VH-VL binders against o60147. Designs and how they scored, part 11

Target 1, 175 residues: o60147
Amino acid sequence: MLEKNKYLYIFRHIQTNQVLLSQGNVLKKTALFQLPYPLQKPVAPNGMRPAKLRKDHWVPLLKVEFPNESMFQSVFMQLLNYRKYRSVQPLTSDLLKLPIPVRRRKIMRQEVPNTIADLADILNKEKFPENSVRLQLSDKSDSEYADWPPSVQIDSEEIKLSRGFREKTTVDEAR

## First folded at step 13 (VH-VL; framework fv_dargistotug)

Design gb39
Fold by OpenDDE, second read of step 14:
Structure gb39 (fold): chain C 175 residues (1-175), chain A 120 residues (1-120), chain B 106 residues (1-106)
Amino acid sequence: as target 1 above (175 residues)
Amino acid sequence: QVQLVQSGSELKKPGASVKVSCKASGYTFTSYGMNWVRQAPGQGLEWMGWIDTYTGEPEYAQGFTGRFVFSLDTSVSTAYLQISSLKAEDTAVYYCARETYYISTGFDYWGQGTLVTVSS
Amino acid sequence: DIQLTQSPSFLSASVGDRVTITCRASQGISSYLAWYQQKPGKAPKLLIYAASTLQSGVPSRFSGSGSGTEFTLTISSLQPEDFATYYCQQDYEYPTFGGGTKVEIK
């Protein structure tokens, strides 16, 4: 049986830099639940939960291939928990000085490096087998946001995914 | 009131270039995406692409890459469509239309359209 | 890209008639569909968005329904000013338009 659910894709919104986690290479509307509830009718770039999923507004940030679905699920859930934890932390004094729309935008933009750092931290704690996790980034420089454990093999090639969509893979062909 | 006002009709020869403007008023220009839609004579509507007015990033539909360029001048709340190396098949009415970024509300406001005629 | 197919392409009707236009998507687009009216020499006008929400200022005789891959625009009682071409448009992915439906006077 071909393992099909061992891939983590992280997408970034092109305007707000909000981050969505995806199991598999198709961004689902249910991923929007990862975003905070809007206080008002949001218009970009306020960084609130969109009313709809415009896939073409999201670009790939990174792809992670795990040894199996169980490891994927573990890391996925931990990432969500880390994100929730940050969401309840008080805002810094610098952010509080900004107008609400700007403040929200700044907060959302921080999700990219924070999410990458979270991923690295989780993987460091999991202590998976050496080179058992394959990481591919859309921008190699994003790997600098964290120190990666020996379990992570960073691909030399960057992701070449279309906005909101994943590349065709052998796994997809098997579906 | 929200308004999108486009530049006037253009008559060009093949190989020439044209730049259509779309001036927005009555709302925050950078809070809405700007779409471009083409309509050839007697034909339907065709989405050409859009430009993110906040980031300035354009995206072009298939078939509208290369000769088509979207740009902005945010200081005057204006979006531009430039077509180079014009062909006869580029003869059409070109519309700008705004769209919300996060919610599905359609293209709620349109420019009046700009007729570009390419003829030898 | 998502293709939208409208039917019929042409429709002849009389004032007072109930008119229904169908839009079919090549794949599921949830409720991410809008309807536009276009009169000759004029820009399209938004009628319905989110499949069934009436745009402000649009007469109540216009209504939209459907989800997934099948959508309909209904004019409950056709008025003289309603003779025009109607387009469906999806924004689930990169926007695409249907081929249009021209409503003509019978």
Scores: ipSAE 0.018, ipTM 0.630, lowest interface PAE 5.3, mean pLDDT 86
Fold by ESMFold2-Fast, scan of step 13:
Structure gb39 (fold): chain C 175 residues (1-175), chain A 120 residues (1-120), chain B 106 residues (1-106)
Amino acid sequence: as target 1 above (175 residues)
Amino acid sequence: QVQLVQSGSELKKPGASVKVSCKASGYTFTSYGMNWVRQAPGQGLEWMGWIDTYTGEPEYAQGFTGRFVFSLDTSVSTAYLQISSLKAEDTAVYYCARETYYISTGFDYWGQGTLVTVSS
Amino acid sequence: DIQLTQSPSFLSASVGDRVTITCRASQGISSYLAWYQQKPGKAPKLLIYAASTLQSGVPSRFSGSGSGTEFTLTISSLQPEDFATYYCQQDYEYPTFGGGTKVEIK
């Protein structure tokens, strides 16, 4: 319990491909504030921010193990900043020609490749030691969304999806 | 549980106006978009547009701008389609259909349809 | 915008037959395709969404497959209640429907 957190858990929505970041293997309700619309409002159609967290609709995408908490905190905060940056950029002309519902679906669908690309970009800019960062994916083909630096080692085993969106622990069972 | 109930058939003369209603029940009205789909006699399905039930903002397909207006009365969970300056080519069954947050693709519940006939 | 071409437009089949209907998109639409069943005088009923996911309450004899531009709806053993018109629909861009496939008893 006193061990400092060195894992980043990334979840995706099973229908929309929207992405949520978590410091633990349990996705918390407050993670919904990472999405563009306020939590207390009803969900806009086509999978904009949910009014309530539906845990059964979020599955693991990627787990990142860092050598220490300092590296974890740096990367985690930079990913949140990249998400914020993306939300305020002008839309491309290709997206602007699409109707609003179709545009929203395409933007949400791109969160998985965008998050993976952003993670790789951060790791390429940070000069971490060789093989110091370990990635484990639910679908190894998702690693192809980016070029990874020598600091990254991709686990040969995929994350096994269980019922629900998180791995069971003895702490969860005690609850 | 979920139901969409539309108003009854209408017989109108060219140049008249019509307003079709679609009353939703069994779910939170403002959490799902409402689509309008037209089917001319003996023809296939044609998407007309949608309305965001939370914001009230409509989006129209090309060909359905100007004479067609989507609106809401959230207090009674009802969506409306108004057609102005009716033409014979507007003769069709008009359906409302719900777009679900969770599916992302397709419309999971449909109204029974409202036949609008435009003739003299 | 995106055109969906269904084939065949009409088919005659017998109870127990395996029926396949195809839907081709004019451009890539990933898996953003749904299938509907419509009986005369009634509203369409959603059968399959996300190209291959069966809607709750729909019999398991219905299945969907495909991605990108080529999609198929299959009925493994046609039943009397399956005689209807079937439509594909995409919502990758503005929603559009295929022209429909009418399945009639032989």
Scores: ipSAE 0.007, ipTM 0.481, lowest interface PAE 13.8, mean pLDDT 80

Design gb4
Fold by ESMFold2-Fast, scan of step 13:
Formats: sequence, C-alpha cells, structure tokens
Structure gb4 (fold): chain C 175 residues (1-175), chain A 120 residues (1-120), chain B 106 residues (1-106)
Amino acid sequence: as target 1 above (175 residues)
Amino acid sequence: QVQLVQSGSELKKPGASVKVSCKASGYTFTSYGMNWVRQAPGQGLEWMGWINTYTGEPEYAQGFTGRFVFSLDTSVSTAYLQISSLKAEDTAVYYCARETYYILTGFDYWGQGTLVTVSS
Amino acid sequence: DIQLTQSPSFLSASVGDRVTITCRASQGISSYLAWYQQKPGKAPKLLIYAASTLQSGVPSRFSGSGSGTEFTLTISSLQPEDFATYYCQQDYEYPTFGGGTKVEIK
C-alpha cells in the first residue's frame, strides 16, 4: 500500500565538502561507509571505535524527486558507481604539485561540483519524460556546475529539513 | 598498460657513485608522483622519498638527505636515483613506485627493483 | 614519523587455514593504510588500499579491516601461492612501512 521511496538527498560536510548520498532526509551512520576519508578519529583507549555520525556537521546539498522508485534506484546506484570511478582516476598535474594533506583537502572540496556534474550526466543519459524530475538545491548557483536535460525542473525553494530532529525522521518523512 | 622498468644491477666500490633509472610507460608521466623505496638484504621496506614529476621537486625522508638525489627526464618519462659516495650500508634493492589514484593510499605500480651491491 | 608495528613477524600455517596479521600505528592514521604482498625476489604487490578496499585482481580471500591505530589483514583460506611476506604501509604523513610478516606454508 505505501509508495516506495522516490527521493534522493545529497548532503555535504560543512568542513571538508565531502558528499553523502541518502534515500531520505534522515542521515544514517551507515552512510559514512561511502567516505574514503573518515571525518573523525576512530580511536579509543580500549581499541578501535566505529566512526560517529555527527549530523550537525552535515547540511543538505540537494534533493531530487523522481517519478518512481525504479528511476530513483537506477540513478542512486549509478551515482555510487560514478563516485567509485572517480576514485580511480589519475591525479591531475595541478593536484600532484601540492603536498599530500593539501591535495587530499582539495580533492574532498571537489566532491560537490563533481557530484552535481555526475548527477546531470546520468540524467542526460537516461530517457526520462520532460519535467518529470524535480531538483532542489540549497545554493541555486550550484546548478551552474552542469548542463541539465529537459527532464529536470530546478526548484527555487530552499531545501527544508525536518524541524532539527533528523534522528526522529520516519520512513514516511524520508519519502 | 602501466609499466615501470628499472636499470640493471650494479656492483660498485665504496666511494663510487651510481645512477638508477626508472622508465615509465602506459600513462601520463607527469600526472603521478614517483616514490623511491629501499630494501636491504633480508630487511623490510623503507621509504626514501618522492619526486613531483610535474615540477621536478624532490622530497627526501630523514636519513636520505645529502648523498641521495632524485631527478627526472620528462622527455623520456624516466625518473632517476643517484647515490654518491657509496658505502657498504647502501647495499640494497632500490624500487621506484607510482602514487596511486587520487583518493587511494599506497603505491599501485612498482618497478622490478635494482640491486646495488657495494663491496671492496 | 609514524611507526607501524606488525604482529606476528613470522607465522607458519597450513593450506586452508585462516591467517590474520595485525598492524598497529603509533598515532591515528584514519583509513590511510595499505597492505602489500612480496614474494622472494619480486617487487611488492598492492593488495588492499584505504584499509579495506581490494585492489583490482586480488582474490576475495584477502580482506582488510580497521581504522585509527589498529588494522588487520585476513586471508580466509590460505593457498600455496600466498607464501610471501606481507607489509602494511601508511601515507597519512610521510609514508612508512611495517616490519613485515613472513607467512610460510607447511
């Protein structure tokens, strides 16, 4: 009876600009497995501790509404594949000249423009109906990182999170 | 395909100099840094330093300053390690190794190694 | 420099055994840890990067885990071709290697 999820939320880290993909407006700690660079030092006196999800350190980058669950899942999986593909690309000469810690911070900062470009590329390759995909951006200027297909409507509304209680977001609200 | 091919083994007397080459192929040479790693007989791996293939600027680990020089010839995609004033303790296999893709750790391609033996 | 300590330095095991090798860092290195296999007379081969990601072409019996200061390489079912010395390596700071673990197959 209930409709399956057709919303994709993308979050960015306020300090590093690393990106997390989520199937709803709730950000679960398992999303941290998407990151090649952990944000927290996962060490404790009694051994290794799991990374903590600091939800206050993540803000919405964009939200995408798809016509149905199938299209959502297809685009979501393709984005994960694009991110993996990017992780194995050669270093550019500009990055190579930088010290390793500076290089890594710069690579992390590129995740926002790269994710937006990847999303647009996926949507340009898919045969979605005109105006069937709704894109909301926290910062509308981020839409300039890519050329969007006719299937995409860019929303002027700002992304609104559930009243500051991310942990309390239900499955119904995540849709 | 990516390959790093090193020069052949060297037998040198103390006080001599040696220059080891590492020729890269199958990728854009200046897009990846080149690392040098030493392994003395029966011992583990020791990172010596790296060279920025785009700028030509080397950076040496502590213990490898002075007698050790990293250099490049980008026209032939080759990195060089020169050791001057050779000592018996320099006897080791020397490896060149490429930096991995941009988000990864470690070195993904290695040369076959060059054995440098220093003996009287 | 960041010191990496491997345990054990040597082990002997039978084909089919589960083998675990530990690497401990003197300070937190997040997931900036790689594992290598080195066979006698050969250059090291990258097995695992970012602590837990298998390099392309590496058999699935190899796995890596850990973060921060304690890391483990596991071979779930040891094969004859796994005779080798294994090294951990960090590049959170200037690269350093562990002392190595020599795996001898009976």
Scores: ipSAE 0.008, ipTM 0.509, lowest interface PAE 9.3, mean pLDDT 80

Design gb40
Fold by OpenDDE, second read of step 14:
Structure gb40 (fold): chain C 175 residues (1-175), chain A 120 residues (1-120), chain B 106 residues (1-106)
Amino acid sequence: as target 1 above (175 residues)
Amino acid sequence: QVQLVQSGSELKKPGASVKVSCKASGYTFTDYGMNWVRQAPGQGLEWMGWINTYTGEPTYAQGFTGRFVFSLDTSVSTAYLQISSLKAEDTAVYYCARETYYISEGFDYWGQGTLVTVSS
Amino acid sequence: DIQLTQSPSFLSASVGDRVTITCRASQGISSYLAWYQQKPGKAPKLLIYAASTLQSGVPSRFSGSGSGTEFTLTISSLQPEDFATYYCQQDYEYPTFGGGTKVEIK
């Protein structure tokens, strides 16, 4: 029996490289709450929380299949906590020297490797059973951002998902 | 003032290719995405896709893959639409329209449109 | 893709009339809807975005309302320059347009 709620999808914004976590293959508007509050106009500066979710502006970064929903929930919440913690850390001196728009872009661009590293760290600490977690990346090279524990089986096939969505599968059809 | 100025009307034969240009001015070109919209004679608007002016990455709507290519020349703030292997059904006015990346504010500025006529 | 259905396709009205155009989405799109005006031989012009926000420079006689699957564009008092075709457009997913509503002189 397939568990419907054991899949973590991580999306990145096509322009800003901001990262959103999703339970399931379709981004929900509530995912925008993961992003920091917008600053003053213009809208073009990176790092803002969009007012609305434009799903086609987000591309899949990776997919994680957990053994069960409980493990998914644990990792999901920890990822959010790591993100929050990072958001309150002081900016480096180098970043402070940059104009605000440039600074925002650089910070947001770090979200992808940071999130991947966070995921690996969390999974290392969780010590799930060997090969019990299946990881699939849109770009295999992204796996190099971290050392993965034995619990993680990296899929040899890259994700071929549409923007903002996962392709329809038997799991999706069952919902 | 913000302006999108497109190239002039084109008359082509079936099988030929056409390249429409859209030159932007009055704003930072890479701060806004560029959409392409088609309108056949007497018909409605059809979204063809868009190009990320910052990354250069195009996205094509269903039905506009293969023969349609979006490209950029950021040095002159210009977006391009190329259509190859033209068909009679490609006869339409083609518009470029800019859009913000981060929020939904519609397509706020449009080119004047480029009529492409495909006829034997 | 999300389909948008506009009604009516054609509307005859007189100057001074209150005009209402409806746009229905095949699924919920929250407030991710814009309205455009197009005159013959001209490019579309943005009137309203986010379902109800009036674009800068657009007369106040234009207003938008609705959320979810049903939306309306209202012209409180039709002016001579308002005779045109109007389109709704969603950007909840990949953008799609409604079929248009042509407002003609009665």
Scores: ipSAE 0.018, ipTM 0.676, lowest interface PAE 5.4, mean pLDDT 87
Fold by ESMFold2-Fast, scan of step 13:
Structure gb40 (fold): chain C 175 residues (1-175), chain A 120 residues (1-120), chain B 106 residues (1-106)
Amino acid sequence: as target 1 above (175 residues)
Amino acid sequence: QVQLVQSGSELKKPGASVKVSCKASGYTFTDYGMNWVRQAPGQGLEWMGWINTYTGEPTYAQGFTGRFVFSLDTSVSTAYLQISSLKAEDTAVYYCARETYYISEGFDYWGQGTLVTVSS
Amino acid sequence: DIQLTQSPSFLSASVGDRVTITCRASQGISSYLAWYQQKPGKAPKLLIYAASTLQSGVPSRFSGSGSGTEFTLTISSLQPEDFATYYCQQDYEYPTFGGGTKVEIK
């Protein structure tokens, strides 16, 4: 449906600060293919094994409403490409000297600022109409990670998830 | 099931060298990092460093950079700790411990420990 | 290095008692804290990770709480097999362990 295809939701992990992109207000196990596995090896997302999805560990970071499906698809695909590009770049010498857990945390902790910066970069490069894109942030201060174009309206309102998001869990997804 | 099996106890004189092994089974060795942890008699746990099992790159905690060497033999899923120029203060139980895949979930599997005693 | 301070260092308790152990970090570590149990002559066993998540196979009488700089491990009803030394451990930066808390029979 057209309306369904106009919304981008971004979730963050409460402990690791990792980011997942979703085309709706529900996280599916397939979203876990966005996460590196293993983190040090630049492998294609295709072929990665899905991990257990614990929905109680993920909270909304931001929601973007686009004026139409075409704009949504363009931005969503570009954002996925930015993430893939980041995952296959050589790690800096500084990061390579850190233990795996410390390295993972430093990389993961940067996913929120990086994703916000990438989103703003994509929106600045696209020539969208003034005030045509609505950005809702769970924490307004996160808007400060980037400079936003005139096409973006920013508000800081609670992001409403579907009724089933928090209440539908399997034994494998444990509360 | 996941298991880490370490080599047997060692009794060494000061100035000697020792090489402790940690053989992994039940999982893909190169998908998880390996940590080394020391415990002197009657003392607490002390993290020595880790080795990236995929790249072979070791990282040492402060105080463990000279005489201590972490290495791997991926063909037999084994990690090694070598201590050169042994001193009495190196007397301790040495543990290998696996770091959990991707998310910070502590050290979920440990070897049984290797006692290294350094005495004249 | 991030320093972890455990209190008390020693605790004497009876079977059925509620036992609480505290771990304080020298700086904020979010929820990057684990708890381990070590029995004499044995390797440590992971009890809790991510400050409050119980490891599979660990009895429900164990629980963890806290975030930032102050964390607690609670044993709701101490059993004979729980007499051991307990360690907290952070992996927010280079891993460090607390000094340990020895829980002995009263």
Scores: ipSAE 0.006, ipTM 0.506, lowest interface PAE 11.8, mean pLDDT 80

Design gb41
Fold by ESMFold2-Fast, scan of step 13:
Structure gb41 (fold): chain C 175 residues (1-175), chain A 117 residues (1-117), chain B 106 residues (1-106)
Amino acid sequence: as target 1 above (175 residues)
Amino acid sequence: QVQLVQSGSELKKPGASVKVSCKASGYTFTSYGMNWVRQAPGQGLEWMGWINTYTGEPTYAQGFTGRFVFSLDTSVSTAYLQISSLKAEDTAVYYCAREDYWEFDYWGQGTLVTVSS
Amino acid sequence: DIQLTQSPSFLSASVGDRVTITCRASQGISSYLAWYQQKPGKAPKLLIYAASTLQSGVPSRFSGSGSGTEFTLTISSLQPEDFATYYCQQDYEYPTFGGGTKVEIK
């Protein structure tokens, strides 16, 4: 009969700015499989293993409230497809001129702006009802990475990493 | 329930090739990595490498480059190990194992590959 | 690669005994160590991960401890089904296994 509101959480790594998507307020180990890897070599370079999930190193970037499961699944799958698309694109000549460690650092730094821009692009493409999608950020200035459609209402309150926030997420309790 | 089912035993001559399958069920195939582990008769466990089921990218341990190929068919939740130009020292039980955050929480039953003239 | 050394390589024990197996790493691996049980002709089974976390469904008589370079697997009261070979495995870098410890009945 009635569908309940659904939440998409986006987490960022505090040092690298790498991004992970989650269907709930707690990251699961399997989320690490979202991290892209270079596909240009037949054997992965030494040291390419994904980092262990250290819950205290990942903080909420934003959360998105959708009015139903269908809208949530559509946006979530499209975000995963955007990430796959980005991972197989050729690197720009500017990036190819940089030493590998500098190149990787620059690419990782762009994951937050890129994910926010991708989310906005998906929401701009969809014809969702006005004010039907609620966006709450940990840092409101991150909303400036994109232009948002009328379907999106940006919450005036930031996500707080306090006792109150732990009622919405268990990230702090996972240390 | 989570299950990994491997193909049956193989008897091959030196120089032949073999393809071992590992069919997964009971979970979302692309949410967990797949590892390959070898065990020669009377010996311990040896990690061969893994394949990222989400991206399709394989990673091989040193000593398992060249003749060994990891691949996937995500439509049937199956991982494959192909060994070309078989040698007597390739005689072993080959295991596939699901990776949850680098520990191997579920294993296939193993495939015995015997290489002899 | 990180080398893991298990001791002893073999031990004889009776049902009800307390059994301890040690695993030493050639470099610091924090708590990124797992323990597996393998019975003859069978695939290995995960017992413990993150050095001390018991895998779901594994009996509470199994426990793990340690961090850095020295780790221990303990079976508090050995049962008939526990006669097997035990392997440690690190996942700090590319995975490597210890040489195994065979636990046999006296």
Scores: ipSAE 0.005, ipTM 0.474, lowest interface PAE 11.6, mean pLDDT 80
Fold by OpenDDE, second read of step 14:
Structure gb41 (fold): chain C 175 residues (1-175), chain A 117 residues (1-117), chain B 106 residues (1-106)
Amino acid sequence: as target 1 above (175 residues)
Amino acid sequence: QVQLVQSGSELKKPGASVKVSCKASGYTFTSYGMNWVRQAPGQGLEWMGWINTYTGEPTYAQGFTGRFVFSLDTSVSTAYLQISSLKAEDTAVYYCAREDYWEFDYWGQGTLVTVSS
Amino acid sequence: DIQLTQSPSFLSASVGDRVTITCRASQGISSYLAWYQQKPGKAPKLLIYAASTLQSGVPSRFSGSGSGTEFTLTISSLQPEDFATYYCQQDYEYPTFGGGTKVEIK
C-alpha cells in the first residue's frame, strides 16, 4: 500500500514518552524491538520494552510523508541509528545520582525532543527537494524542537486522533 | 505473488522430534513477522507464537514454551517450527502465517503432524 | 489473554440467505479484529481486518462491523462457495481466535 511505503509515523507512549517509529499509521509488533530488552519482564511504565504492545498506549507524535519509499527507508534507518547511538552514551553524573526509576523517567522524557531533532538533522543532511517532505505534528509546538530544512513543509493542521490514539480516517469516523 | 510453502506431512512416534519448514517467496522475507498456528483435528485455530524475521527473536504463546522452537534461515527465506518430545496431543495441522501489521494475510498450506505409537 | 466467543457455533443456511456471525471479546479491543474463512482441508483465508475493512479480492457480500467488545460478520447473500468455518481473531494484544462458526447447508 502507498501509505506503508512512504509514510513515517512516530508514536509516543502516553505514560513513558518512549518513542516508536512506524512505517504506516499502525504499529507492528516488531516496533517493540526498538526498545531495550529488559532483564526482567517489565511494564511500559518502567521505561523498558513491554511484553505486549498495547496499541491504546501509543499516540501519533508526528507523520512524515516522503516522495518515495527509498527516501523513507533511508530516513527510517538513520533514525534508528541515531537512537542506538544515544542509547550507548554514558550517563551524566547527575543522572547517576538518581534512583534508577527516576533516572529512567528522565531519560525517556528526552526521547521525544531528541527524536524530532534527529529527524530534522537527517533531513537537513539529505537535501531533499524543496517542499518535497510533508510533516504533520500532533502538537505543532513540537516543531520547535528543531530547525527544519526547506525540503520540509509543515502542515498547518495537527494530527487528528481517533479512539485508540490512531490518526482519524473516514473509516474511523464512521465507527 | 506471495507464497508460503510448508514441508510435507509427518508421522512420528511419541518422544520423537519433528521440524516443519515454511518457505516464503514473492516478498521481502525479513520485512514481515511469521506466525505459527496449530489446529488439532476437528478443532479451532490456536496461535502458537511468532518470530521476528528481522531479528530472529521468537515469542511463544502460553502453552507453547519448552518443546516448541521457532527458527529461521533467512538465506533461503524459510521459517522453521521444531517440536521435541512429541505427544499424541501434538497431532495437528500446523500453519505458518505472514503477519501484515496484525492480521495474517497469507498462510502456508499447513503441515499435518501425526503422533502415534 | 483476551478470549473471543463466537455465536453460533453452527449455522444452517440456504443459498441466498443473509448470514450473521457474532464475536464477543472478553474486554474492549477497539476495532482490532479480523475474520477468516476456512474450508475443509485448506488454510484459513483473511476476509476482514480492522473490524470492517474488506481484504483485497474478497467479495463485497462479506462485511464486518462492531467495535469494543461486540463484532459481527455478515454475508449479505450466501453463495455455494461460502459454506465453511469462520473465525474471528483479535489483534489488540497477542492474537487469539474465536471458537469458530461452521456454516452448513440447510
Scores: ipSAE 0.018, ipTM 0.624, lowest interface PAE 5.6, mean pLDDT 87

Design gb42
Fold by ESMFold2-Fast, scan of step 13:
Structure gb42 (fold): chain C 175 residues (1-175), chain A 118 residues (1-118), chain B 106 residues (1-106)
Amino acid sequence: as target 1 above (175 residues)
Amino acid sequence: QVQLVQSGSELKKPGASVKVSCKASGYTFTSYGMNWVRQAPGQGLEWMGWINTYTGEPTYAQGFTGRFVFSLDTSVSTAYLQISSLKAEDTAVYYCAREGYDYEFDYWGQGTLVTVSS
Amino acid sequence: DIQLTQSPSFLSASVGDRVTITCRASQGISSYLAWYQQKPGKAPKLLIYAASTLQSGVPSRFSGSGSGTEFTLTISSLQPEDFATYYCQQDYEYPTFGGGTKVEIK
């Protein structure tokens, strides 16, 4: 098939646990606009520019295969909306007690469980056919952050790629 | 408490190989990248590259491709630097250093002196 | 590679002096700059990262400033234990270090 964009590639930062969503298996610099907090300090105090993308510091978290491009786009846009909504919500009193750098780090570390929970919530709302959505995780224990609907099939094999989703996915891709 | 402990000094002949170890403790090893930095006698610091501790993928600086290999043993929280076909110009102190959240090198090993002489 | 030029290469100062070390990058590096202190026979110690953020446990007399291509490390009141070589380091691209500034206490 010539159908494109039926895969959602989800990356996490090795140190901060921040999450980036991608329509392709390689991150684009524009993906940094998804982050409510920059990975590094802004260039200017009032600057809203994203930090430089250090691609070698991002590792696969999760790959989602959808039955078709339409379903992919629907879920992808909903997931971006969930993440945007979370970024503008008032902080809890527990977080407000923390110094800004500590608070920022704690919020960043929650992006993995939050993204997985949001994905599962979206998929539970959709009326997808049984076993029509396939998840492949880098660490299968991350699937425990949520309860998955019957439409989801979790791959028994973990992602063993060394760089994003590019290396050693298949022999054909390596060649 | 975060610690990086490196293996002891090595004296090697030209053409030999050496393997330097860097054992991490006090943190989750696979959550922080590991960098290697070289310092020749009386000279400044030179970045050699880093290894992604989660995936095991190394990235080498220009000038350190070929003879230099970064590897890991995650079961013992240890990073390794192997240098093959040693040359006199490889004589240096080799440091491992952990990469923090803002890409700074926040914790360093004590250094391993590798001396290459006939 | 991005080249970092430190000035001066050598500095002799008295206890209590204000000392400023400059690091210039061959291209814009935003705030991706760190400063390290190295004493003879020891590993480097992180002082400042992200151009101006003081590392925990580092005395407040150390401060960093700058962005883009020009950065400074300032020691507001030099102490005897500050005898060391100081290095700047960028992580905007492949990491590179400046040539170092040796601070000698008179």
Scores: ipSAE 0.012, ipTM 0.617, lowest interface PAE 8.0, mean pLDDT 83

